# VHH binders against Probable tetraacyldisaccharide 4'-kinase, mitochondrial (LPXK): the designs that were tried, part 2

Target 1, 363 residues: Probable tetraacyldisaccharide 4'-kinase, mitochondrial (LPXK), of Arabidopsis thaliana (Mouse-ear cress) (q8lea0)
Amino acid sequence: IASSLYGVALQIRRSLYRYSLLQKHRLPVPVISVGNLSWGGNGKTPMVEYISQFLVDSGLTPLILTRGYAGGDEVKMLERHLRGGPVKIGVGANRAATAALFLDKYGCVDSSSLRSFFDLHERAQVWTISEKIGCIILDDGMQHWSLSRDLEIVMLNGLNPWGNGHLMPHGPLREPLLALERADVAVVHHVDLITKQSLRDIENMIQGFKKSIPIFYSKMVPKYLFDVKNARSHVALEALRCASVLCVSAIGSADAFVKSIEMTGAHYVDRLDFSDHHLFEAEDVETMSRRAKGLEHKSNCKPIIVVTEKDYDRDPEILKCLDSYTVLVLCSELQITPILETDVDSFNYTLMKALAAKFYVSS
Below, E stands for the ipSAE of ESMFold2; O stands for the ipSAE of OpenDDE; V2 stands for 0.75 times the mean of E and O plus 0.25 times the DockQ between their complexes.

## First folded at step 1 (VHH)

Design c09 (framework vhh_7ocj_1)
Fold by ESMFold2-Fast, scan of step 1:
Structure c09 (fold): chain B 363 residues (1-363), chain A 125 residues (1-125)
Amino acid sequence: as target 1 above (363 residues)
Amino acid sequence: QVQLVESGGGLVQAGGSLRLSCAASGFTFSTYAMGWYRQAPGKQRELVAAITSGGTTRYGDFVKGRFTISRGNAKNTVYLQMNSLSVEDTAVYYCATEYKVEYGSGSVYTYFDYWGQGTQVTVSS
């Protein structure tokens, strides 16, 4: 029976030792990095969740490593979705140190077992799930080059692929070029919400920087809603059909959220956009209420206010102050969209093949 | 924003003594564990001493009986009293405080992730 101080000191010693090794050698399990080309990160966290669920369904326990940006809304959302399952979430600015601590606490799947798993992927259905870590997923790993990775995935927001709202040559040239040069895979997100011409322009730009890079496509699929006053009860998307809706969000891709609501069959859609990660205050609630009253007068119908999951997870209590209106949270999941020769199976195969390649040369 | 500022390092002859101080700001000092680490050229950082919020102490094997860690919560300062110094104690000494991380299950664990700039201690023969 060690004291808490002894336990802390031992963990620190091991973490520093492991951290030093990680800078010179690869981690004992495969590492997938998910980064963005566009500022704000549209589709990054949903992709991290998609990959973690794919790994769990395949029989591997993933460890998600994230910095935990101000407010912790992405972390809270991931924890709410993944609570009760085998997925581990580590929060810390130093990803390598956090990884070392989780690997020390839970252990990792040994290399021979991982090699067998990847070799027999098609027959390795979910049999046994252990607490041992089998794969690490980096949330926003593009800026953390000191940690070796086996797969670098770069997300592009199809609605705004560049940080300044322009495609090249009017975008931040060095950052998109640098990201694409390091990427193994590019994913165009919100592909269902852009024109065919816009998609071709994005594809041509990607291929201009890295001609042989695989390009995949994804979208957010609304699944259900829930009332901020009763989060346990799902509300069907049909509740928005022919309704007047006020979209309120403080996220990096408000356009995607608004378009998703428009596609539910809502009759009138208005929007109120706040800065990414904005924490709602009483003044904001007044602004929302005022905007909703305006929409009510224009539509002759009492509007429903819809917010994003990140807004809810950031501060669920403030949203309950909108007691004059129904406030619903839109719950969506990322899906890989089949276009031409790319689909879910080819994306999942690319994930497994890249991870398996980690073990090929050590034989 | 966590800030740790070390002081008290310098040159001392073998058999001498030094007292290191670390002034902390930007967090509730009294509730956090504090530690001292050292790193000699070409070696990894190693734990010298640690002290919990409750005052329980832990020491590295090479400094037991010679070094004493203590804390002054009223001054937000942690101290390392180094006695009977040897040339092998020559290193950069770092002050550190704990950082808490959470598992998806809601479990929490801590490690030292906030570091000071370091202070050089040189022991001459």
Scores: ipSAE 0.000, ipTM 0.118, lowest interface PAE 19.1, mean pLDDT 76

Design c10 (framework vhh_7ocj_1)
Fold by ESMFold2-Fast, scan of step 1:
Structure c10 (fold): chain B 363 residues (1-363), chain A 125 residues (1-125)
Amino acid sequence: as target 1 above (363 residues)
Amino acid sequence: QVQLVESGGGLVQAGGSLRLSCAASGSIFSTYAMGWYRQAPGKQRELVAAIYSGGSTRYGDFVKGRFTISRGNAKNTVYLQMNSLSVEDTAVYYCAAHDSWGTLYEIDSSGFDYWGQGTQVTVSS
């Protein structure tokens, strides 16, 4: 039993050693890290997806590396959204070992070809996509040092940028703020859900640590819904207009989710919040049913239950037990928001310029 | 140097159960993702189930809820428990192993480096 664990460690060490012979200080392809400073609701996973789609549209095949926790909800969501396309997803706590495995299996675009790709893109030309890996995206890379990175993006939840909203007296929050000094780009998420004053306060804090850091802004935009009993169904957002809705979620930013539902034009909105990553059980379904019946009695209208994609991907079967109600999953996309002449093109340009800088250190 | 040996195939009546076993060489088992594929006459080879080094599993849509993949590290074996078998499950079942230090969420047939000889499963109506 102990000998089997030693064997695993030895093989991992050999894989990492083999990989290090290729890249003593840097990886063979550009690496983008997406990290966070605030707990939950910071847009990290949606940003990873946004970047991967942008790279595919630009002609590069990305490899996403993520830890993947026991629940697998974030990984399942990414796989569901990205399946059928060229994006590769590697799941494992040891990102370096996972990267080495995927690079060995699929190959990578060589440095001269990547230089040509960035030259063509700078000249507004389209590159032909290769099956070989051209870029690596680290999900939660800021806390992991096994892989060198060419661009460090830090996500902040605009609704709660400093964890539980506790800035003082002292403690772990000191470490997240110091991490801003290592960031190349900051992104304020849920910018559409905060006041202009709150946004300025966040901007001032960021610039207090790194005065010249570029700041971009993002939001989640609802696109459609689907029925938990038929995951291939497509329900227009207008189905919620003038309806009574019970929002059920076990995520880090329930406030953003509820606000999104309110903005669809729903007449009555009630909510039932569970702790982040909570796995729904039979007693939870009973609580949901009881809450829905209460809302039905109060509104004199049969409510629709709406859950998040993470809740669905965590356990789609348990939600089907709410037989008496229509249960819909809200599907949203991350969008870069233009503010003060900063737009999507500016963010995308910054992304490509930083990746190209790996090969062109001088202007 | 790597060997995969399947066993447990045979004839079974619809609605019955079978358990397939795959014995791997001792040094490969603990670090490798392992899976089961099947191929019916005139059809393409398709993924039935996979179990990764970390213990996570993946199933083909046509077997979810009926089949269960598991591993017995002490015996260097991977099992496929097949319940509620139907005629459509008739195929040659292949054991496959892939070198993995992390979890591969997308596994296709090209992702497996080592293959067994195959074992026949026939489900009668």
Scores: ipSAE 0.000, ipTM 0.150, lowest interface PAE 15.8, mean pLDDT 76

Design d01 (framework vhh_7d4b_2)
Fold by ESMFold2-Fast, scan of step 1:
Structure d01 (fold): chain B 363 residues (1-363), chain A 127 residues (1-127)
Amino acid sequence: as target 1 above (363 residues)
Amino acid sequence: QVQLVESGGGVVQPGRSLRLSCAASGFTFSSYGMGWYRQAPGKQRELVASISYSGSSTNYADSVKGRFTISRDNSKNTMYLQMNSLKPEDTAVYYCAKEGYTYEYTSGTTYVYFDYWGQGTQVTVSS
């Protein structure tokens, strides 16, 4: 009885889908992209985690899509932090293909349910979470011909916002300008570690390229430690108070890590910096042991060795070879910092408002 | 900050029933899968039952299928294990466990972990 009308509707849907695919892949659920203007220490992975936890707390199951490999430290860290919850992590260079696999396996929340969820009058009443995917988060989604996004967030490392630290010495900076043009929101990371003047300079540069872009601010807050021999048992930050600490890291922002340890009230802090992404070997463990023994002689107390989560997740077994020392992993969380008229509530509101707009534009 | 508190254990005769409860705090209970493990004297811990964060899916060890029922009440942050037709072989310390994270790699295996454990409650089935 409705066969011919149904056939016309299917033809229209097929035509619309084909034209959509020619331009960009559009997914059936909202998509948030987290990208960067500078390499290393920009807070991109911690922000992906922050957004995923916000979505879960709001009642939506997120799917995180990342380019990383199964052996990558960032993927392992996200997996370790997000286990036991509904968050799903897909790894693959082709985000569209990875999304298709996960959407096929788990399904997605239908558009009418998502529209109802994003309705301001009913959001506060939604306490039930679906095991179906309700939102997708792209880790480093700044690509052409990639997935369409409903919100583009760009992270800046406040300590080094423009890579080599020079925005425009004698010529135009083109890559950050293009990224800012496509961004809906900019976030300045490590704002607690930069001067007020540096922050104003960064703000002025961002506004110079895109005058109306909202700017938010974030920092990393140490929450707890864990022993490499017993990762499930948390150690309070107070364990570092008045202690001698050797900071060991192979990351892009060793200065931020060392400053975090100094802020715990450690009495004596030494550091051993390795190149970003360096895999620790037996010779490195010997170097760590020698440095720790030297610190022990200088401080007249046995030092604690503290590493980053990325170092631990890269190879936890090699760190256990430091049998004569306590080796702890510093666990930190991204926090939105209240500055001027912006805070965590306004940031969270901006996330939800942007995602909700997907369902009202089609009307 | 995660805290799991088991209750409801005791000494019972074969064929009787017990209901275990696990009160959870320090995390968003409705967002995490939960499980019951047991450890008999001289044996390793084994998973006896698990339940998804929504309660829509459950899993049981072959030895307890048809006898045990796992359930949860997300409004009370509590998980339950109804144990019917108890056998001497069910004698063990029963542990409430908070499921860790489940993830999938495009080329890899889905992994499921239990990261936090309660103190345990003793169940003894004897004449």
Scores: ipSAE 0.000, ipTM 0.153, lowest interface PAE 11.9, mean pLDDT 77

Design d02 (framework vhh_7d4b_2; at its last look DockQ between E and O 0.39; V2 from the best seeds 0.00; counts 0 for: pae O 4.0 > 2)
Fold by OpenDDE, look of step 2:
Structure d02 (fold): chain B 363 residues (1-363), chain A 124 residues (1-124)
Amino acid sequence: as target 1 above (363 residues)
Amino acid sequence: QVQLVESGGGVVQPGRSLRLSCAASGFTFSSYAMGWYRQAPGKQRELVASISSGGSTINYADSVKGRFTISRDNSKNTMYLQMNSLKPEDTAVYYCARVETYDSSGYYEVFDYWGQGTQVTVSS
């Protein structure tokens, strides 16, 4: 009876689908699932963004399906980053239903055309992008069993890949480690923040469950900033060079955030950490102001306050109350990191190969 | 159990204002987009306004644009519809609805739960 109710429920649901007691919906276009085993900082949404952009660059219009729970922060970020582009974003708990609606609305690339696309891509020929949906990406799809998937990607937080080894609520795991058997690709995230030994341990663990699984590596890289007063603004990272910076965050990985700011060449970096997922209140703004003022006196320079996208998306308006200071939001992107024989090209190749397999195996 | 309860309806003269409220329970309110529909006698139910889970995306029917304002307070599990400059044509039963799925742009929505509705009558 040592299993959590959550674990039991998860297993039951899995079993129902496994034994075909519940129907899995097969979609007319390839489906990529991006999931994780544990909560927090796993890079799922950034990976979804990366894959979507890769597909667009390759000539396929992707549909991102996301549940949109937890305040919609993920959707906000994706929408902001992908604004003006061809990528579609469907929000809803029932991903199958959402997919169907979007496919009806925008259409889908037919199987013959998709085959042609993959053939041309393999020959490095140019494909003209269609407005029709050519691929679906499931954000946080590992726990969504109702849709058939062509590629299952599991994101692992390199800083805490397994937690305490227990499922929720006793641990951070959303899936048992055995779930790795369902994965087609594993990605170790935040690889730049872990030791070589730790990385090896993670790899060994993964391979223990699935020996032949491809393992890739990723990290977050600061790309640009924007002003909280203008979310469409674009401020270069160089703006922080030689500046005094107060890092304000309510995230689980504050150290990584601060480090990224230090790497910009800031002259002086201070930090104000709040609890993970803390919603800023008026008193917090005052605290920020006081801290900034203190930094101003120490550095003899008016500091820039920098927050994360997650912090911004929780409450954009509260940050505008810092009237006396420039408040910037750090925007980062996921980067596939070359390690051993793996790199961005091999990752992309793996994606395309998996997508293509859907059409060649059935023929 | 999902529950949506509308309030604030009534009889008003043209040009006056009303504020509707929708109290939600039985689900994580902050995780769902919400909307208002209305149905006039002999007419089909029509969308009035919708609002995303975080309130960042808002849509209005053309007939109410500039007059109606949709908002929400996630801390109170409540959605609002401020109706200004009311017209006789606004007379209808107004329904609160939960969005099951929507386009991030707000142009494509499907609703899965409805309230019982509240009557709004605009007459001289």
Scores: ipSAE 0.033, ipTM 0.401, lowest interface PAE 4.0, mean pLDDT 86
Fold by ESMFold2-Fast, scan of step 1:
Structure d02 (fold): chain B 363 residues (1-363), chain A 124 residues (1-124)
Amino acid sequence: as target 1 above (363 residues)
Amino acid sequence: QVQLVESGGGVVQPGRSLRLSCAASGFTFSSYAMGWYRQAPGKQRELVASISSGGSTINYADSVKGRFTISRDNSKNTMYLQMNSLKPEDTAVYYCARVETYDSSGYYEVFDYWGQGTQVTVSS
């Protein structure tokens, strides 16, 4: 045992030395950090996925670095969505060490090639993706300074952006709102689910900490459903129209999920909320069945149970135990919402301009 | 706390099969990628097989491809190694291990916890 542990320790040490050598002259690959100030419901993982797919579509191979609760439900969802594609996903608490391992394994695009890429992208020309890493995306980078970054994006849950305004454990904030001063871009998530006044209050708070910060807006757009018994076959959202639906979730923003289901035109919507990251057990399945029977009685219609992708990816098999009911998984994508003078084009432009700035003297 | 307990080892003749089990406790098993290592007398420890947290990504050492099958049952907190067509060269202590760092697209792993091992002997 000791010889294998020693060998692993030497490999980590070697990777850290290699990474340190790269940092002497600045990491040549652009680094984007996607972080948050509060736990749960802020759109962080969907934004990481959006950015990674945008970069792939643009011609760069991204490397996503995540702590992922050492391979938790967010990582499983990213694995399912991105598997078989060019995106690389590195999981581990020490992101600097993980970066060093991946850069050694896959290599990185050289600075002159990256400069050419940004020049070509500005002219809307496609460049073929190489196996070499062209960009690094940090999932939850705000609280970790072990890796230099070229762009800091902070995600805010529009439905509950700061909770009670207190740091953990008295509230959901991971660090003071003053940390907004470190952000280059703020994104208000679930903007479609909040009032105009609420949005103004959020904007005023953000600008109070950093007057010049660009603010963008995002939402989750339902695309399709799939049955837990047949994940390959898509079910149209129309299946929920005029139906009785029981929303079951163990995520950071159950309110956003429930509101999304309500907007599908479901006639009766009930909900059963579990704590974020809760692993469903047999007792929970019984609770779900009892709530579904109650809804069936009230609505005089057999309900459909709908769960989130994170709930499915956490444990797909336990959901199949709800054999008496149709259980569907809601599949949604993050989209940048056109509000005021901002839209998807201006967001993408801001993203690429910030990354390109690493290679330009005065632009 | 973290505990990994291997079982299913033994003495078998060449060409026979064994199934190893690893019972995990003290952590959220379904959140971790896992692997099997082996060490023969006088040789370096080698990774035999690894499996992602959800079971979708599996890797094998070239020496065991086509003969060994790794699997997991997250509802039972258990990982398995089905070993078919055993050869004398497979004689080793087999260790269950937990992954600390991995590449979800191709596996490049750092392991942090190990079981005490189970002996597999392939001889006549």
Scores: ipSAE 0.232, ipTM 0.548, lowest interface PAE 2.8, mean pLDDT 81
Fold by ESMFold2, look of step 2:
Structure d02 (fold): chain B 363 residues (1-363), chain A 124 residues (1-124)
Amino acid sequence: as target 1 above (363 residues)
Amino acid sequence: QVQLVESGGGVVQPGRSLRLSCAASGFTFSSYAMGWYRQAPGKQRELVASISSGGSTINYADSVKGRFTISRDNSKNTMYLQMNSLKPEDTAVYYCARVETYDSSGYYEVFDYWGQGTQVTVSS
């Protein structure tokens, strides 16, 4: 009953914003929203990072706006990956206020320069136009209705796209599926880990809500590991080949993580799953050690404990207490996966065309 | 109206403990990161500890790490600071503050609301 009342409250809030659309805050730079229909495992934060890096490579300085919601691990990962670069990250519950503060502090690119930038980019000429903020990315923007957005991207977890079909708090579905009508682009994440039939089922469901919506596909690609005791270390994925591995995670998509480790060629893979956002404690470290010792006896070799970046970022210090075992953090990145006529180039083109349209349709 | 009300301050001897509370009202407490600041006589206001909206991300000043514990109870709209092993240098007015915006690229926090403060005095 609580889930049903929460769903009604969301519909009322959505309706109020629709009737007040002309009262939404419009920002002087393009705004991309990256959201999801369910909590966890859908590639939202990796997509925010992908888009931010694409914009930097294209010559724009992005501002990422995020709420720093329960967990906070996604913000820590972005901070670590983007440290020392031009990307700005603003964390706050009121995204409009945060945007205003950052635009005042760092400046924003004027509309004439942005128009020229998009014209040159369409001619395949890429250059940095300013160190000022040129684009805003709303992390989890489907839930924040006070800002006008120029592009709505919805991420779906291919392994569990709908959860149990209920809205929070009883399930991972955050809005009714009818909200897909607002999306400009849908991205099915973990496409490499699902069957062709499952993918077709997901596509049919999405297109049932918006017939001609562009659908793109993504996966996580493992790149390297680092030792929890030395975050600057760089360990090749080949270190896991033929090893015994204990996968430890407290994330919403533990299956995707474990499958990624299995694909490295590890000989024995065991898993210890905690609930999403669980904060590791001393008892958990003991459990990890005990489980690793059990795996050592089973496999006749000392296992490597592997955790996700999210779990590391929640508390980097607690994992250092595992003195008896090597503990590595798996670092992955999102990749746009080509399927039929979709690929990286078509995705990036779709992004730029949507953003450029802000300057062509003003009337 | 946003209101932040500190309590639990007082005069204590070195080595003792105090627990500060910050009762919040007038906003959705669970949506905001919060912090404790202090201002010693003749010094600038300094961060003591901060805690994310969900409680999973916590930062401490080096001077209090291992002695102070920040926590929150979102069901009671209350933030806490457990101060153990108090030292004379911990003497200050302690303020509860709400984080409006955190600039992670510049390691800069913008606070939009402050409590009136509660005095903590550590003296023999």
Scores: ipSAE 0.160, ipTM 0.585, lowest interface PAE 3.7, mean pLDDT 80
ESMFold2 (binder alone), look of step 2: mean pLDDT 81; pTM 0.800

Design d03 (framework vhh_7d4b_2)
Fold by ESMFold2-Fast, scan of step 1:
Structure d03 (fold): chain B 363 residues (1-363), chain A 124 residues (1-124)
Amino acid sequence: as target 1 above (363 residues)
Amino acid sequence: QVQLVESGGGVVQPGRSLRLSCAASGSTFSSYAMGWYRQAPGKQRELVASITSGGSTTNYADSVKGRFTISRDNSKNTMYLQMNSLKPEDTAVYYCAADYEWLSDSYTEYFDYWGQGTQVTVSS
């Protein structure tokens, strides 16, 4: 019922925009939206970071626009990763107003310069990054109808694409499956952690709504760990090999995190799952310590506690209270996975083509 | 679909080298993680070596580490196993296997594509 009522409200809102009863804001630079159709764990924030790094490496300064809540874990993680670089992060519920503020402060790359950038001959030249904003990335733009976009990317959590752990086409979604019709690209995240049958079912459902939609695939690749007592430390993944590990997380995809730890070659893996965005309290730290002691007795090995970056960025100080155990933070990066006729090169080409289309007539 | 054909097997003396090749037909070769498995008479099939779709990551069984090298050439749709310092214990039928990268670490019964096998005999 609640999902049906929400769907009706979205249809009414879409109709108002479609018939020009509500105004859409159009920004002077290309806009990429990264959204989702399901609750949590879909790779949205890692994808925003991937696109921002791709644009920087290509010579464009991106502006990330996110709702945030002045201290949200996702914003803190992006700020920690992107600190000292050219990427701008704007936080605010009104993304158009936030964009206007940043465009006023930093300026934007003019259309002729952007046209030159997207020219195949010009892109082969040495490009120096401009202080001016050249592209905007909307974090969770799929739900925001007031801002025009040049590319709509929809992220799907391969482990839980339709909610409630069921791969059912009629499952509850954040938005109706009909929203796939307005997506330009779909990305199945955590593709390395699902069965081939589950993937085929997801692909068939996506194609059922939009036959022409490109489907890409991504996974999280663990790179290193760091100690919560020294965030500048780098601990090799081999530290977890043959170890006893307690996975602690308060995220939308705890299964993906636990499977990533299992794949490191840890001998014993136990887990303690908290609700998405849960703020750890002293009582939780006691629960973690008790669970770790239990694992120690079972494994005859002192366990290592591993948490996610989001958990660390939410409250790094509370994790230091687990001073009887080594507490490590798992650092992972999003990687486009080569599947069928798609790979990182074809994904990057799709991004550049969509951005260039703002300045070039379709042929 | 992908079809796999192994070649390069034979009879060799201990301490010698042999190179196995696996030729794949089909447009999806570059999207597949690949591996070599072996099965000796009366034993279970075991993973010898595996390689990711892009060739950047390789994995080896402890019994062959330092002696065997897996490689691939996606432009030729071919995967190789260079076997050095062969021992009688290496005698087995060697199978080429392929599956999408996200399933590359699955057990033998979960791979989509298998070759017919090639016999390697190490005898004095």
Scores: ipSAE 0.000, ipTM 0.119, lowest interface PAE 22.4, mean pLDDT 77

Design d04 (framework vhh_7d4b_2)
Fold by ESMFold2-Fast, scan of step 1:
Parts: structure tokens; sequence; C-alpha cells
Structure d04 (fold): chain B 363 residues (1-363), chain A 124 residues (1-124)
């Protein structure tokens, strides 16, 4: 009997150890995941920033968790945008480990205080922000199984929702569309740049795999510019009105960028497109300078060179080598686009309702 | 990207002390957990010590407990390893690295960024 009880205890210990290692980590605060179902240009990082700012404006301090390896320029952009504010950014391949370290360092808002926060929010009352972490946002959490989440948001690039053909060698997209079954919310990004028919096709495909999933819509809206030599001094978009502009970018959505510049009221617009993810070299700077001189001759006006934030954050120093021209960085923000059946209030309500559900569960 | 540069290695007699430094540049140093690994000839790389981003949590290999102390100064973007009572078996190349999980040996996560290493030789 004694030997049998000992054997059972060893089996239980082994099973608990195995379950402990395989179990998803549960964090003491709500967790929002922002992932993508299509590669590139999907608005994932801008959405993380949008949610972070919304939470801060609502009185809750977020912790953003990101890998850093794949998003080196994106991490730098988030750090630049959020520096000096309450948002905390944790960088590391293991999000669970990074979360544990930040929760240890900063503390977290307790369950009763979080319940009070959500109760006050529902009553439209003022909440005082705490330095303690009240919410965690996973950048690319859709692919990370080790952390439990309370809300799974999936971003789709409206310009290329199903990828560039890499994920459709044998009929319908299998893996991304199956991943929709795990999503709580879908967001179609660059909605302002696609046709109404294209949008309907995307909506029909999404709903075909997960009927009644909420679909929201987002776009990038230019807000201001800054000089590469003085990033702290903001330049109004009106600075481009009636100007000659050379658009320089190494991104996948060069057409979207150029269209944004045209919409500022620039009179002469030229473009120099480099391959997506291209790191600028000295020879590229010479090419930019030559193109700018050509535009100067055509417009009889000294052009302004405008680059994207990703190009700036990738290597700000190389852009300063364009000494003969003013080089500005176009800064844009993600906005949820109101459509008859979907609006900003509905999206923000969905976020808060999902987070509150962690504390207002009734049996 | 974080760039890590180690310094403070050298040749020393048994029983003496050395202090290694790891200077970080690039991204915000204070948000990274840090660690020291070492690799002796013909051996696998092993974790020596690790420290959380805020310095509140430290972990040491059993072979160095009581002799080595890890610390960090976030204002100087520098991490340190104070090595006391050095033994010949401490002879190795010492590497500075960012991000380590304080799990069991079988489930220890790898570091995200590595330095080039600094040689420590303890000879009698």
Amino acid sequence: as target 1 above (363 residues)
Amino acid sequence: QVQLVESGGGVVQPGRSLRLSCAASGSIFSIYAMGWYRQAPGKQRELVASISSGGSTTNYADSVKGRFTISRDNSKNTMYLQMNSLKPEDTAVYYCATEVYYGSGEYLDTFDYWGQGTQVTVSS
C-alpha cells in the first residue's frame, strides 16, 4: 500500500509538472493581443499605439510587449512617440518573461481597483491614472501561445488582405483564414485606399469563416512633419502646400505615401521608390540629391524631401547627409474610420467591454 | 538595436578578484534584463548570473554563488560582474547578453543580444 501511494504521488507530480509547462500563462491584468492575418502593411504597430493612447486617455497605464528583432524600426518609433508618457515598453522574445519582470518592477493595479476603473468608465466618470500597470498589449500576440489574452484583434491590409500570393499555392488561404476563428475582432486597414467592391469581398471572406465577427476599419491620417535635423520641432502639414515635394521611401505602400503627400496640396510631386526594407547607403543619398535637382529645374522652386517614419527610425543619420535640402518626416496616426454599421465609439466600447468581462463574469 | 561591449577581463592568480563591465548603447538599457554567460574550451556556454531590468531579481549558477555578484547602473547604461575568490575552473570567455528567463535549465530562454566576449584566465 505504501509503495502504491508513493507511485501515485510520483505520477501526480509528473502530470502537474507537465501541465505547468504546457499551460498558458495568466497575467494579473487584462491582456489585448494585436496580430495580423496578412504579412506587411497591416497597421499592427499603429493599432498598438492607438490602443495604448486610448487606455492612457482613459486613465489606465499600459505595458506593450514586443519582440524587438523583427520590429527594430517599429520599436524605435513607439519609443519616440511614447517617450515621457506613462506607457511602458518591454522588449524580448519571451513576452511572458518580459511581462513578469515589468510587473515585478512597476507593480500592477489590483483587481478591486480595476473593477472600479471599469465601473467608472461605464458611468463616464473621471479616473486617476496610476504608475502601476493596468493592461498589457501584445504586439504580434496572435502567433504567441504562451500568454492568455482577453481580446484578440487581427489586422488585415486592405490593399493586400491575403498576402502577395505566398499563402495561396493550393486554393483558399488556409492558415490565415483558420486563424480568424481565434480572433474576437477584425480590422481592415487602409480602408480609404480600396474600392467599395474590394471591401465587400474582404468582409464576405471574413464572415464566411467566422460569421458575426465584428469588423472595424482603419486608415493612416497625416498629422504633422518634423525636420530630420530637429525631430522635436513639429512642422505643420501646411508647409507642403503649393510646394515642390520629392517623396522618398523604402516601404511596401509607396503609393499610399505619395497619395498622402498629394492630399496636403503640394503643387509638384515627384517620387523615388526604393525596395521595401532597403537600408539607405551613400550612393542612395547621391541619387536622392540628383532627383531633387531635377525636380528643382522643373518646378523652378527648391524642393522639400519627405520620407516616412520607418525610413527615419531605421537610420536617421544617413538622412542628415542631404545637406542641400530640407528633409521632413511625415508623421501619421491610425484612426478608426466610421462607417454606417461601425464607428470609433463602437470600437472603443468593444475594447472596454472585453477588458471588463475579465472582472464582471456572471454565471 | 542594443550594442554590448565587455571590459575588465585579464589574467589573475587564484584567490584574486576581477570586475567585468558591460556597456550598452542604442536602445533604452533600463528595459532589458541582462546576464553573463561563460564558455571554457571544450565546454558548452553556461549562464553565470542574470539580473532583472530594475535590479530587484538576481540569479546565480551554483558554482559561483557567494563568490560573484551581478549589479547594474541604469543611469550609466552599464552592468557589472564582481568576481571574488577566483578559481582556475572560472577560466573562460565571459559574454554579456540581454533578456533571460529565470526558469529551470531545460526551459531557459536564449538571450536576444550578445557582446563579443572578454577572456578571463585564472592561473596558478
Scores: ipSAE 0.000, ipTM 0.135, lowest interface PAE 18.6, mean pLDDT 75

